# VHH binders against Probable ATP-dependent RNA helicase DDX59 (DDX59): the designs that were tried, part 26

Target 1, 164 residues: Probable ATP-dependent RNA helicase DDX59 (DDX59), of Homo sapiens (Human) (q5t1v6r416to579)
Amino acid sequence: NVRQIILWVEDPAKKKKLFEILNDKKLFKPPVLVFVDCKLGADLLSEAVQKITGLKSISIHSEKSQIERKNILKGLLEGDYEVVVSTGVLGRGLDLISVRLVVNFDMPSSMDEYVHQIGRVGRLGQNGTAITFINNNSKRLFWDIAKRVKPTGSILPPQLLNSP
Below, E stands for the ipSAE of ESMFold2; O stands for the ipSAE of OpenDDE; V2 stands for 0.75 times the mean of E and O plus 0.25 times the DockQ between their complexes.

## First folded at step 12 (VHH; framework vhh_8emy_2)

Design s06 (from r01 with P108L; at its last look DockQ between E and O 0.41; V2 from the best seeds 0.00; counts 0 for: unsure alone 63.9 < 65)
Fold by OpenDDE, look of step 12:
Structure s06 (fold): chain B 164 residues (1-164), chain A 125 residues (1-125)
Amino acid sequence: as target 1 above (164 residues)
Amino acid sequence: QVQLQESGGGLVQPGSSLRLSCAASGFTFSDYAMHWVRQAPGKGPEWVSSISGSGGSTNYATSVKGRFSISRDNPSKTLYLQMNSLRPEDSAVYYCARYGYDSGRYELGSDFDYRGQGTQVTVSS
């Protein structure tokens, strides 16, 4: 059971919006997964999260060794990290039962990736929330996502409802 | 205008305790993590501790872990640093600091967007 939220967020406002989400007592349920589209972005954003929110944050991407990635995931499950900023490197078989909030900071490249990422929450009957940022530069999958979210009763951004 | 003002420093003997305070104004205090940083003569800034906006998450440098405790009172917009078991190597000017959203890529403990004038802590026998 995953609550899906789509937010219209322009690129310059993404970091601030993320920080607001992470500071929201109703939304922030550690550990949190934040998905980004590039390795460097993951590192920079994780650092920013630590600086601005004071939360324990780490990045995970393909340039980190398998051992490092395993340790990070273990740390996530054990509560060592409150935020993990990740590229799409997490395998489908990974058990992240403790994750209750996913933020797609960058729009997934495909519906399969979207489903994969939001699937990190709401496992084994647990409730989870998936927040996805969208804007003019990343609205390609909007209608596909909208079709998926619509049955859940979630509110869609008005900016997209009036534009092709 | 963002303002930070540290207080509580002084000259103390090794093993003693001090409690630093930082009065904040000019921003929504609870929206930001707050940090303590110190700088000793001839050395660069050293990150000491941080606390999340809600106060639910705290972090410490290895050098002070187990001895220092960071806390905050959001209604009064005050940051605290309880320093126990002080050592001579803890001697420094202590600053409360905050990053901005667009601070860029800097090492934690340096290049803060906002910090106070600092308060001097001297630990000596």
Scores: ipSAE 0.596, ipTM 0.817, lowest interface PAE 0.7, mean pLDDT 90
Fold by ESMFold2, look of step 12:
Structure s06 (fold): chain B 164 residues (1-164), chain A 125 residues (1-125)
Amino acid sequence: as target 1 above (164 residues)
Amino acid sequence: QVQLQESGGGLVQPGSSLRLSCAASGFTFSDYAMHWVRQAPGKGPEWVSSISGSGGSTNYATSVKGRFSISRDNPSKTLYLQMNSLRPEDSAVYYCARYGYDSGRYELGSDFDYRGQGTQVTVSS
């Protein structure tokens, strides 16, 4: 019940692609989780989303208290935040929430983490979409993710198919 | 090419109202939050107000909240600032602005990458 989309996006173009997704009325269905691979990146990207689009956005990472993280996630589900940007370390702390859209802005650290992150989408009978950005700096999981995504009918990027 | 052009400034007395406008072109206007920024002589830029791309969310600096109202008309690509109960300390050049994102993976570059030439507002008795 999760549509998994893989997009080839070079690191400097990732923000532009994210903003295009967030402005696409067919794809953007708040609440949205965006996963990044570092804490400072979560802070910076959530600020960028808010300043560029005006969407209500905030970050979650290890320097936030567990109470603060719970309050942010409650706010996401109640509409106080439309976008939350989180590190992958905290993805498992999101066990009980469900969202309509996940964007893996950075490659997950493992297939276990990939499955956990996309598992935030489409729970409780809802359909949802998980979009993952890849490029040459994210080669670790290319074919593992491609093998999982190919049966879903999504078109894989040509750059992935030509990568060893 | 991104272009922003402010208008509607002038010389007014304290307590008066003015409405500023900003004509935008060269980008998908409705995709971007828009901002008003002002700069008084000898001071750095001061953020005044912001509005989301859809127009559904607005924010104001404490110094203008309750007196100023930001709005936009997306079909005409026009941003507005209604300024009521003007005070001498509101005197400044007013710019409409938006952010750019041409560098870095996560961060924005300089504060406002795009702004117009500005419109002068002078409040004097």
Scores: ipSAE 0.521, ipTM 0.782, lowest interface PAE 1.4, mean pLDDT 85
ESMFold2 (binder alone), look of step 12: mean pLDDT 79; pTM 0.800

Design s07 (from r01 with N59D; at its last look DockQ between E and O 0.04; V2 from the best seeds 0.00; counts 0 for: pae O 5.0 > 2, placed apart)
Fold by OpenDDE, look of step 12:
Structure s07 (fold): chain B 164 residues (1-164), chain A 125 residues (1-125)
Amino acid sequence: as target 1 above (164 residues)
Amino acid sequence: QVQLQESGGGLVQPGSSLRLSCAASGFTFSDYAMHWVRQAPGKGPEWVSSISGSGGSTDYATSVKGRFSISRDNPSKTLYLQMNSLRPEDSAVYYCARYGYDSGRYEPGSDFDYRGQGTQVTVSS
């Protein structure tokens, strides 16, 4: 079961909101996956996470070698990293059973990707949480996501409900 | 008040090198990624390079990769761009820039909230 939370977060507030989430004892359950939409963003955000929160963080994206990616994932599963900031490079066949929190820092490009990302939690009957940031620049998939989240009883942002 | 001031531009021949500097003030320099962008006459702004706050991560436009090197000195709050093997197509006004937020959007086409007055780089034989 995956608890899906949609948060209205404008771009200037995203980083701060992420740090708040990572510092929330009720939400933070390492290891945490944070999904972003660009490689450099992954690197920079991972560094920021380390600097601001003190959490062990690393980035993963397509410019890292297969060996590096493998080691990162192994480290994630073994508890070497508390936060992994990732682009959409994680394959569907990868079983990250220990992940209990996913944060879509950037909006996925499609519902397929959204489902793929949130599918990283709640495996093998475990409970997980997926938090997705949305704002005026990223509300394209809102209705599709809303339809998916609605049955779970999650509260949608008022900003989206009042928008056409 | 955020202030950025570029320097180091000039007229040089193809194949030569220049080093641009950007003096930053009005914010905690090391907390922000910094960027170089350039604009040639008749063209829109073009992203050139980016560097993380700590300097541990860098990225470059394909057109300058292998020739340009971005670096920073956080104690002096200075950003640098080492430009080697300059080409005529590198001619532009170069700006150091900073985002007002960190959203992970650092690729070309992104708008920057802060930039300096720029420094002119002209590469001509």
Scores: ipSAE 0.025, ipTM 0.296, lowest interface PAE 5.0, mean pLDDT 86
Fold by ESMFold2, look of step 12:
Structure s07 (fold): chain B 164 residues (1-164), chain A 125 residues (1-125)
Amino acid sequence: as target 1 above (164 residues)
Amino acid sequence: QVQLQESGGGLVQPGSSLRLSCAASGFTFSDYAMHWVRQAPGKGPEWVSSISGSGGSTDYATSVKGRFSISRDNPSKTLYLQMNSLRPEDSAVYYCARYGYDSGRYEPGSDFDYRGQGTQVTVSS
């Protein structure tokens, strides 16, 4: 069971919104998995999270070595990381880790990827939340996201509903 | 506008204690990690300690571990550094600092630190 929250967030405001989420005691249930659309973005955002909030954060993407990925998974299982910033469909090891909060910092380019990303919450009988930042850059997917989220009872942003 | 103001420095003897304070304004204090850095005459800045926004995680330079304790009071927007067993080599101007994040979509801010004017600590026998 995954509560799907869609927030209208313009690109310049995304970091501030993420920091607000990470500091919200009702939402922040570490570890938190944050998805971005590029490898450099994962590295930079994980650094920003650590420097700005002091939370232990790390990035995962295809340019991490096998040793690095193994160490990250070990640290995640041991509670060493509070925030993991990842590019989309990377690493079967992450699929085995259950989290209670996912943030799609960047909306995925397809609904298949969206479903995969939010499917990482609520495993092992846990309830979870997936928060997704959306704006006009993902206009192609608005109808599909509304169709999936509206039956869950979550309030959708009016900017998404009023889009042609 | 981010404002940081340090206080609590002074002239003390070796082995003494001091408590530094930093008053913060112009931002949501609890959202940000805070740092103490110091600068002795003729030397570059030296990182001393960091504390997460919640206060749950702290870290220290090896030169001060076991003697200094960083803390914060988020309701009063105040950062502290308790300095025990002070040594002459601890003499410096102490600054509280925060990283910026205003640039780009993902980047840490272009500013290295937001910091105040500093407070002088002088340890001399």
Scores: ipSAE 0.360, ipTM 0.678, lowest interface PAE 2.2, mean pLDDT 85
ESMFold2 (binder alone), look of step 12: mean pLDDT 80; pTM 0.806

Design s08 (from m05 with S100G; at its last look DockQ between E and O 0.54; V2 from the best seeds 0.47)
Fold by ESMFold2, look of step 12:
Structure s08 (fold): chain B 164 residues (1-164), chain A 124 residues (1-124)
Amino acid sequence: as target 1 above (164 residues)
Amino acid sequence: QVQLQESGGGLVQPGSSLRLSCAASGFTFSDYAMHWVRQAPGKGPEWVSSISGSGGSTNYATSVKGRFSISRDNPSKTLYLQMNSLRPEDSAVYYCARYGYDSGRYELSTFDYRGQGTQVTVSS
C-alpha cells in the first residue's frame, strides 16, 4: 500500500518543505527518491540536500551514463545514498528499486508519469509514502489527481478542490 | 542570529591529538548538517568533515580520513572534531560552518555561516 499525500506548495517554498520532510522522523524513511523536472535542478537540489541536511545525496538524469545510473541506484538500495534526486523515468534500472518514500518535488506532466513515480514505493510488497508538491502549474491534472487520491481517504488541499 | 564559536586549538607536536569544539546558537541545531573547514596561510579553504543533523552520517576529506572523527551533541548544541595523529600539514585555522539557503527553487546560496576559528599549529 502506497499512501498518497498531496501538498500545496508554491515553487519558492518547495525546497524548505522538502527539508522539513527529510528532517521529520515520522516521514523520513531512507532510502528516498525525489523527482524534479530538469537536469540542472536535480544536480542543484541534490547538492542543497547534502549540504543543508548532511544526508548522502546524489542526482540522476539523462546526462548520466547508463552505467552511472545503475551504480547510483544500486548504491541507493545498499545505503550509500539516503536521497537520490532524479528527473523522470530512469528506465530498466529504476524498475528494480523499492523505496519507502517518494517526493514529487515537481509534479510530473502526466498522470502516467505520476503513477510510475509513486510506483517506486511498494514494488516488493513494501508499504510506503508518496508526497507530491502541487500548485497552479499542475491545474490540468487536478481532476485526475482528485479522482485517484480521494478514495484513499487522504485530505486534498483546498486550493485543489476549489479550482475550477 | 546564527552564532558559531570554535575552541580547543593550540600548539602541539606531530603525532599529538587535539579535540576541537564548536558552540552553536540561533538556529535549530539538529535540523542542519555541520561542517569543519580549515584554512592554512596563503591557501584557500579546505573542507575537512561533515556530519548530518542527526549525527548518523559522517564524511571526511581523504587527507584526514582515519585520523579525524566528527561528532555532535544535539542537546548541548555542540559540534566536535577529534584530531589524532596530527601532522604539520594539518596546521590551519579551523572553522565550524553551516550552509544557508534562500527561496531559490533548487539552488543553495553561496552564503554560509562560520565562527572566528581556532588555530591549530603542529610543529616539531
Scores: ipSAE 0.516, ipTM 0.755, lowest interface PAE 1.4, mean pLDDT 86
Fold by OpenDDE, look of step 12:
Structure s08 (fold): chain B 164 residues (1-164), chain A 124 residues (1-124)
Amino acid sequence: as target 1 above (164 residues)
Amino acid sequence: QVQLQESGGGLVQPGSSLRLSCAASGFTFSDYAMHWVRQAPGKGPEWVSSISGSGGSTNYATSVKGRFSISRDNPSKTLYLQMNSLRPEDSAVYYCARYGYDSGRYELSTFDYRGQGTQVTVSS
């Protein structure tokens, strides 16, 4: 079961919101996956997470070698990293059963990607949470996501309902 | 207003121990990671240690790992640095420091907030 939360977060407020989430005892369940849309962003955000929250963070993207990626994922599963900031490089079928929180920092490019990313939690009967940031610049998939979340009983922010 | 005040420094012999304290005010202490950095004469600032807001995660520079221990008491808004097995090369002004959530740069020289520092001198 995946608890899906959609938050209206303007771009300048995204980092702060992420840090608040990571510092929330009710939400923060390490290891946490944070999905972003670019490699440089992944590196910078991971660094920011380390500096601001003090959590052990690392980035993963296509510019890292396959060996590095494997080691990062192993480290994630073994508890070496509390936060992993990732582009969409994580393949389907990867068993990350320990992940209990996913944050879509950037809006996924498609519903398939959205489902893939949130599917990283709630596996094997475990409860997980997926938080997705949405704003005026990322409304493309809003209705599709809303349709998916609605049956789950999740509450949509008024901003989402008023800004289709 | 954010305020950080370090204390506990002094002159000690090699192999001795010191415990530094930092009193914080003006912000929600537990929401921020806290850092210790130090600067020796003629050298640039050096990161020493960090601790997450909850205190659950700690990190150390290689040069102090195994000798220094960072901790915090969130109710009293106090940061600590236990320094054991001190060496002459540990001599520096030690600062309690914090980044801001909206910081544009996360370099050692650009902490948004830091105290006046406390002098630690290790000499025989």
Scores: ipSAE 0.388, ipTM 0.733, lowest interface PAE 1.1, mean pLDDT 90
ESMFold2 (binder alone), look of step 12: mean pLDDT 79; pTM 0.805

## First folded at step 13 (VHH; framework vhh_8emy_2)

Design t01 (from q03 with T111D; at its last look DockQ between E and O 0.74; V2 from the best seeds 0.67)
Fold by OpenDDE, look of step 13:
Structure t01 (fold): chain B 164 residues (1-164), chain A 125 residues (1-125)
Amino acid sequence: as target 1 above (164 residues)
Amino acid sequence: QVQLQESGGGLVQPGSSLRLSCAASGFTFSDYAMHWVRQAPGKGPEWVSSISGSGGSTNYATSVKGRFSISRDNPSKTLYLQMNSLRPEDSAVYYCARYGYDSGRYEPSGDFDYRGQGTQVTVSS
């Protein structure tokens, strides 16, 4: 069971919004997955998370070795990391039972990717939350996001509903 | 404006304990991780410890693990560093520090944007 939250967040405000979420006792349930568009972004944002929030953070992307990735995921499951900033390198079906919060810092490129990323929470009957940042850079997905999230009862940003 | 003021330093013998304090003002204290950094003469700054805004997460440099304890009191906007089993190599100026926001999409600030004047800790027999 995944609670989906869609937030309208302009690009310059994304970091601040992420830090607010990670500092929110009601929302922050470690370990947390944060999804970004690029490898460099994953590394930089993970560092920012460490410095600003003080949380144990690590990045994961395709330039890291398989051994390193496995160790990171193991660490996540064992509580070594409170935040993992990831590109879309996590395979479908990966069982991250302990993950209760996903943040799509960057909007997924497709609805398939969206479903894949939010599917990292709410496994095995556990409750999870998926927070997605959206803005005009993802207009092509407004209709599909609205179509998917609206039936859940979640409040959608007015900008999505008013988009042609 | 952001202000940080350290206190509690002094001259102590090896094996002794010392508790540092940092008074913060000019920002929402609980929104930011706080850090202790130290600098010894002739050496670069060394990160010592960090604590998350809520205080739920703490981290320590390997050199101080098991001996130092970081804590915070958000209502009084005070950061603490309990230093036990002090060693001569712990001698340094200790700074309370905070990072700022970078203007980049993902980037953190390069260095600590805010820190106090520091408090001197000298461990000597």
Scores: ipSAE 0.740, ipTM 0.880, lowest interface PAE 0.5, mean pLDDT 93
Fold by ESMFold2, look of step 13:
Structure t01 (fold): chain B 164 residues (1-164), chain A 125 residues (1-125)
Amino acid sequence: as target 1 above (164 residues)
Amino acid sequence: QVQLQESGGGLVQPGSSLRLSCAASGFTFSDYAMHWVRQAPGKGPEWVSSISGSGGSTNYATSVKGRFSISRDNPSKTLYLQMNSLRPEDSAVYYCARYGYDSGRYEPSGDFDYRGQGTQVTVSS
């Protein structure tokens, strides 16, 4: 019940592709979870989302205090945030949030983490979409990505399929 | 090419209202937040207000909240700033602006990448 879309996106083009997704009325279903691989990256990208799109955005990572995470959860429940940028550390209560769109801005380092992150989508019968940006930095996972995604019928990037 | 053109400035008395317009072209207007920024002589730029691409989210600097209202009309690609209860300290050149993409992986732009020529607002008794 999770549509898995894989896009070939080089690192300098990732922000532009994210903003295109957030402006696409067919794909954008707030709140949107965006996963990145570092804490500073989460803070910076959240600021970039707010500046470029004007959407209400917040970052979550392990340097956020327990009080801050509790306030973020309250804000999510009250509709204060349309985009959440995270390293994957959501904290107690926030781990239960289910959304209709996840963007793996950075491909996680393992397929276990990939499955965990896309599992935030479509829980309890909800339909949802997970979009993942890949490039050569993720090549060690290409076979596993193809094995998981090809049966779903989603088109895979030719750069992934033609990789050795 | 991105083009932004402000209009509607003028000389007004304190307490007056004024409506600024910004005509946009050369980009998909509804995809971008739009911002108003003002600059008084001898001061650095001051962010005034922003509105999301859809128009659903607005934000204001503390100095103007409650007096200014930002809006947009996406079919006509026009941004507006309604300025009520004007004060002498609101005197400035007003610019409409948007951010661009840089080549960095996560980084926001540091300053506005695109802005218009500005329109002068002067509030004097």
Scores: ipSAE 0.556, ipTM 0.762, lowest interface PAE 1.0, mean pLDDT 86
ESMFold2 (binder alone), look of step 13: mean pLDDT 80; pTM 0.808

Design t02 (from q03 with S52R; at its last fold request DockQ between E and O 0.89; V2 from the best seeds 0.00; counts 0 for: unsure alone 64.99 < 65)
Fold by ESMFold2, look of step 13:
Structure t02 (fold): chain B 164 residues (1-164), chain A 125 residues (1-125)
Amino acid sequence: as target 1 above (164 residues)
Amino acid sequence: QVQLQESGGGLVQPGSSLRLSCAASGFTFSDYAMHWVRQAPGKGPEWVSSIRGSGGSTNYATSVKGRFSISRDNPSKTLYLQMNSLRPEDSAVYYCARYGYDSGRYEPSGTFDYRGQGTQVTVSS
């Protein structure tokens, strides 16, 4: 069971919100997994995190070689990285890690993927937080998001609740 | 607005030490990694050192590693560079700097968007 926080964030404001989360000492519990919807976006955002905050950040996605992905996952387990930015397609080794904070920078395209991504938090009974950025680009999933999150008691954005 | 002001430069002999300071204002200082960059006459900027927002992690250019030490005091919003064993090739204008970010969805800045006016360090034989 994961604390699921849904935030209304327009695409141009997403980086600012992410940096606020990473600098919030109540929320930031490294390592942090950040999910984006494209491979280039993962590379770019990881670089932006490192430049702005100085946190050790790296990207992982399917265009990384298997050797490179293995080395990144080894480094993550050894504490070399505090933030990992990944696409929604997860390699075999990433399924084995559990973290205390996930940020869906981009809302996944399906609820099955959403459940998989937040499933990185709280595995083996640990508590944790999943924060998801939404806007009108995710409108087709609003009912499913509300249905899943409303029972947890988290406050939902008014823009989601007022959506026709 | 973001303001950065360097100080502590001067004319020194080889082997000497200097401590540079940078006073910061107009932003939440502790949220940002800070950097020292130097520029010798007729040359492009050269990155020297960086330090994480919280102050725990540092990095250095190979040319200064072991001789320079970056630090910060977040309550006073001040960045420091302790320069030991100075060499003539360290002569430059030294700037403190940070990155900005634009409204792009993912993109990092390609350059240091914010820097001060610089402080001159001259190491003479």
Scores: ipSAE 0.626, ipTM 0.805, lowest interface PAE 0.9, mean pLDDT 86
Fold by OpenDDE, fold request of step 15:
Structure t02 (fold): chain B 164 residues (1-164), chain A 125 residues (1-125)
Amino acid sequence: as target 1 above (164 residues)
Amino acid sequence: QVQLQESGGGLVQPGSSLRLSCAASGFTFSDYAMHWVRQAPGKGPEWVSSIRGSGGSTNYATSVKGRFSISRDNPSKTLYLQMNSLRPEDSAVYYCARYGYDSGRYEPSGTFDYRGQGTQVTVSS
């Protein structure tokens, strides 16, 4: 079961919101996956998480070798990392049972990717939370997001619902 | 307004101990990793130690590992640096510091955005 939370967050406010989430004892359940839309962003945000919060953070993206990625994921499962900032490089066949919180820092490019990323939590009957930052840059997905999330009973941002 | 104020520095002999304190205000102290950095005359800033917001994890520069101990008291919003087995090369102004994150989409600040006035530590015979 995946609890889906959609937050309206303007781009300049995303880091602050992320850190608030990571510092929220009710939300922060390590290990946490944070999804971004670019490799450099993954590296930089992971550094930010580490420097600012002191959490054990690492990035994962396609520029890292397969061995590195494998080791990172192993470390994630073993508790070596509390936060993993990732691009969409995590394959659908990968089982991350221990992940209980996903944060879509950047909106996925498609609903398929959205479903894939939030599907990293709530596996095998375990409860998980997926928090997605949304703003006007992803207005093309507003209808689809609303359609998917509304039936769950989750509150949607009014900006999303009122969008033409 | 974020404020950091260091204290506890002084003149001590080699091999002695000193405990620095940093009083923090103007932000949720426990949400942030805190750092000690030092700067000796004619040298650039050197990172010394860090502690996560919860206080459960610490890191040290190789030059001070085994001799220095960082700790924090979140209720009182105080950061500490216990310095043992002090050496002359430890002489510097010591700063309590915190990173910012207001720049860019993803990155932390390039340099510590927040630091105090520092406290002078001089180790000499």
Scores: ipSAE 0.864, ipTM 0.933, lowest interface PAE 0.4, mean pLDDT 94
ESMFold2 (binder alone), look of step 13: mean pLDDT 80; pTM 0.811
OpenDDE, look of step 13: ipSAE 0.826; ipTM 0.913
ESMFold2, look of step 14: ipSAE 0.583; ipTM 0.782
ESMFold2 (binder alone), look of step 14: mean pLDDT 79; pTM 0.807
OpenDDE, look of step 14: ipSAE 0.806; ipTM 0.907
ESMFold2, fold request of step 15: ipSAE 0.556, 0.590, 0.517; ipTM 0.778, 0.789, 0.750
ESMFold2 (binder alone), fold request of step 15: mean pLDDT 80, 80, 79; pTM 0.823, 0.816, 0.807
OpenDDE, fold request of step 15: ipSAE 0.863, 0.845; ipTM 0.933, 0.933

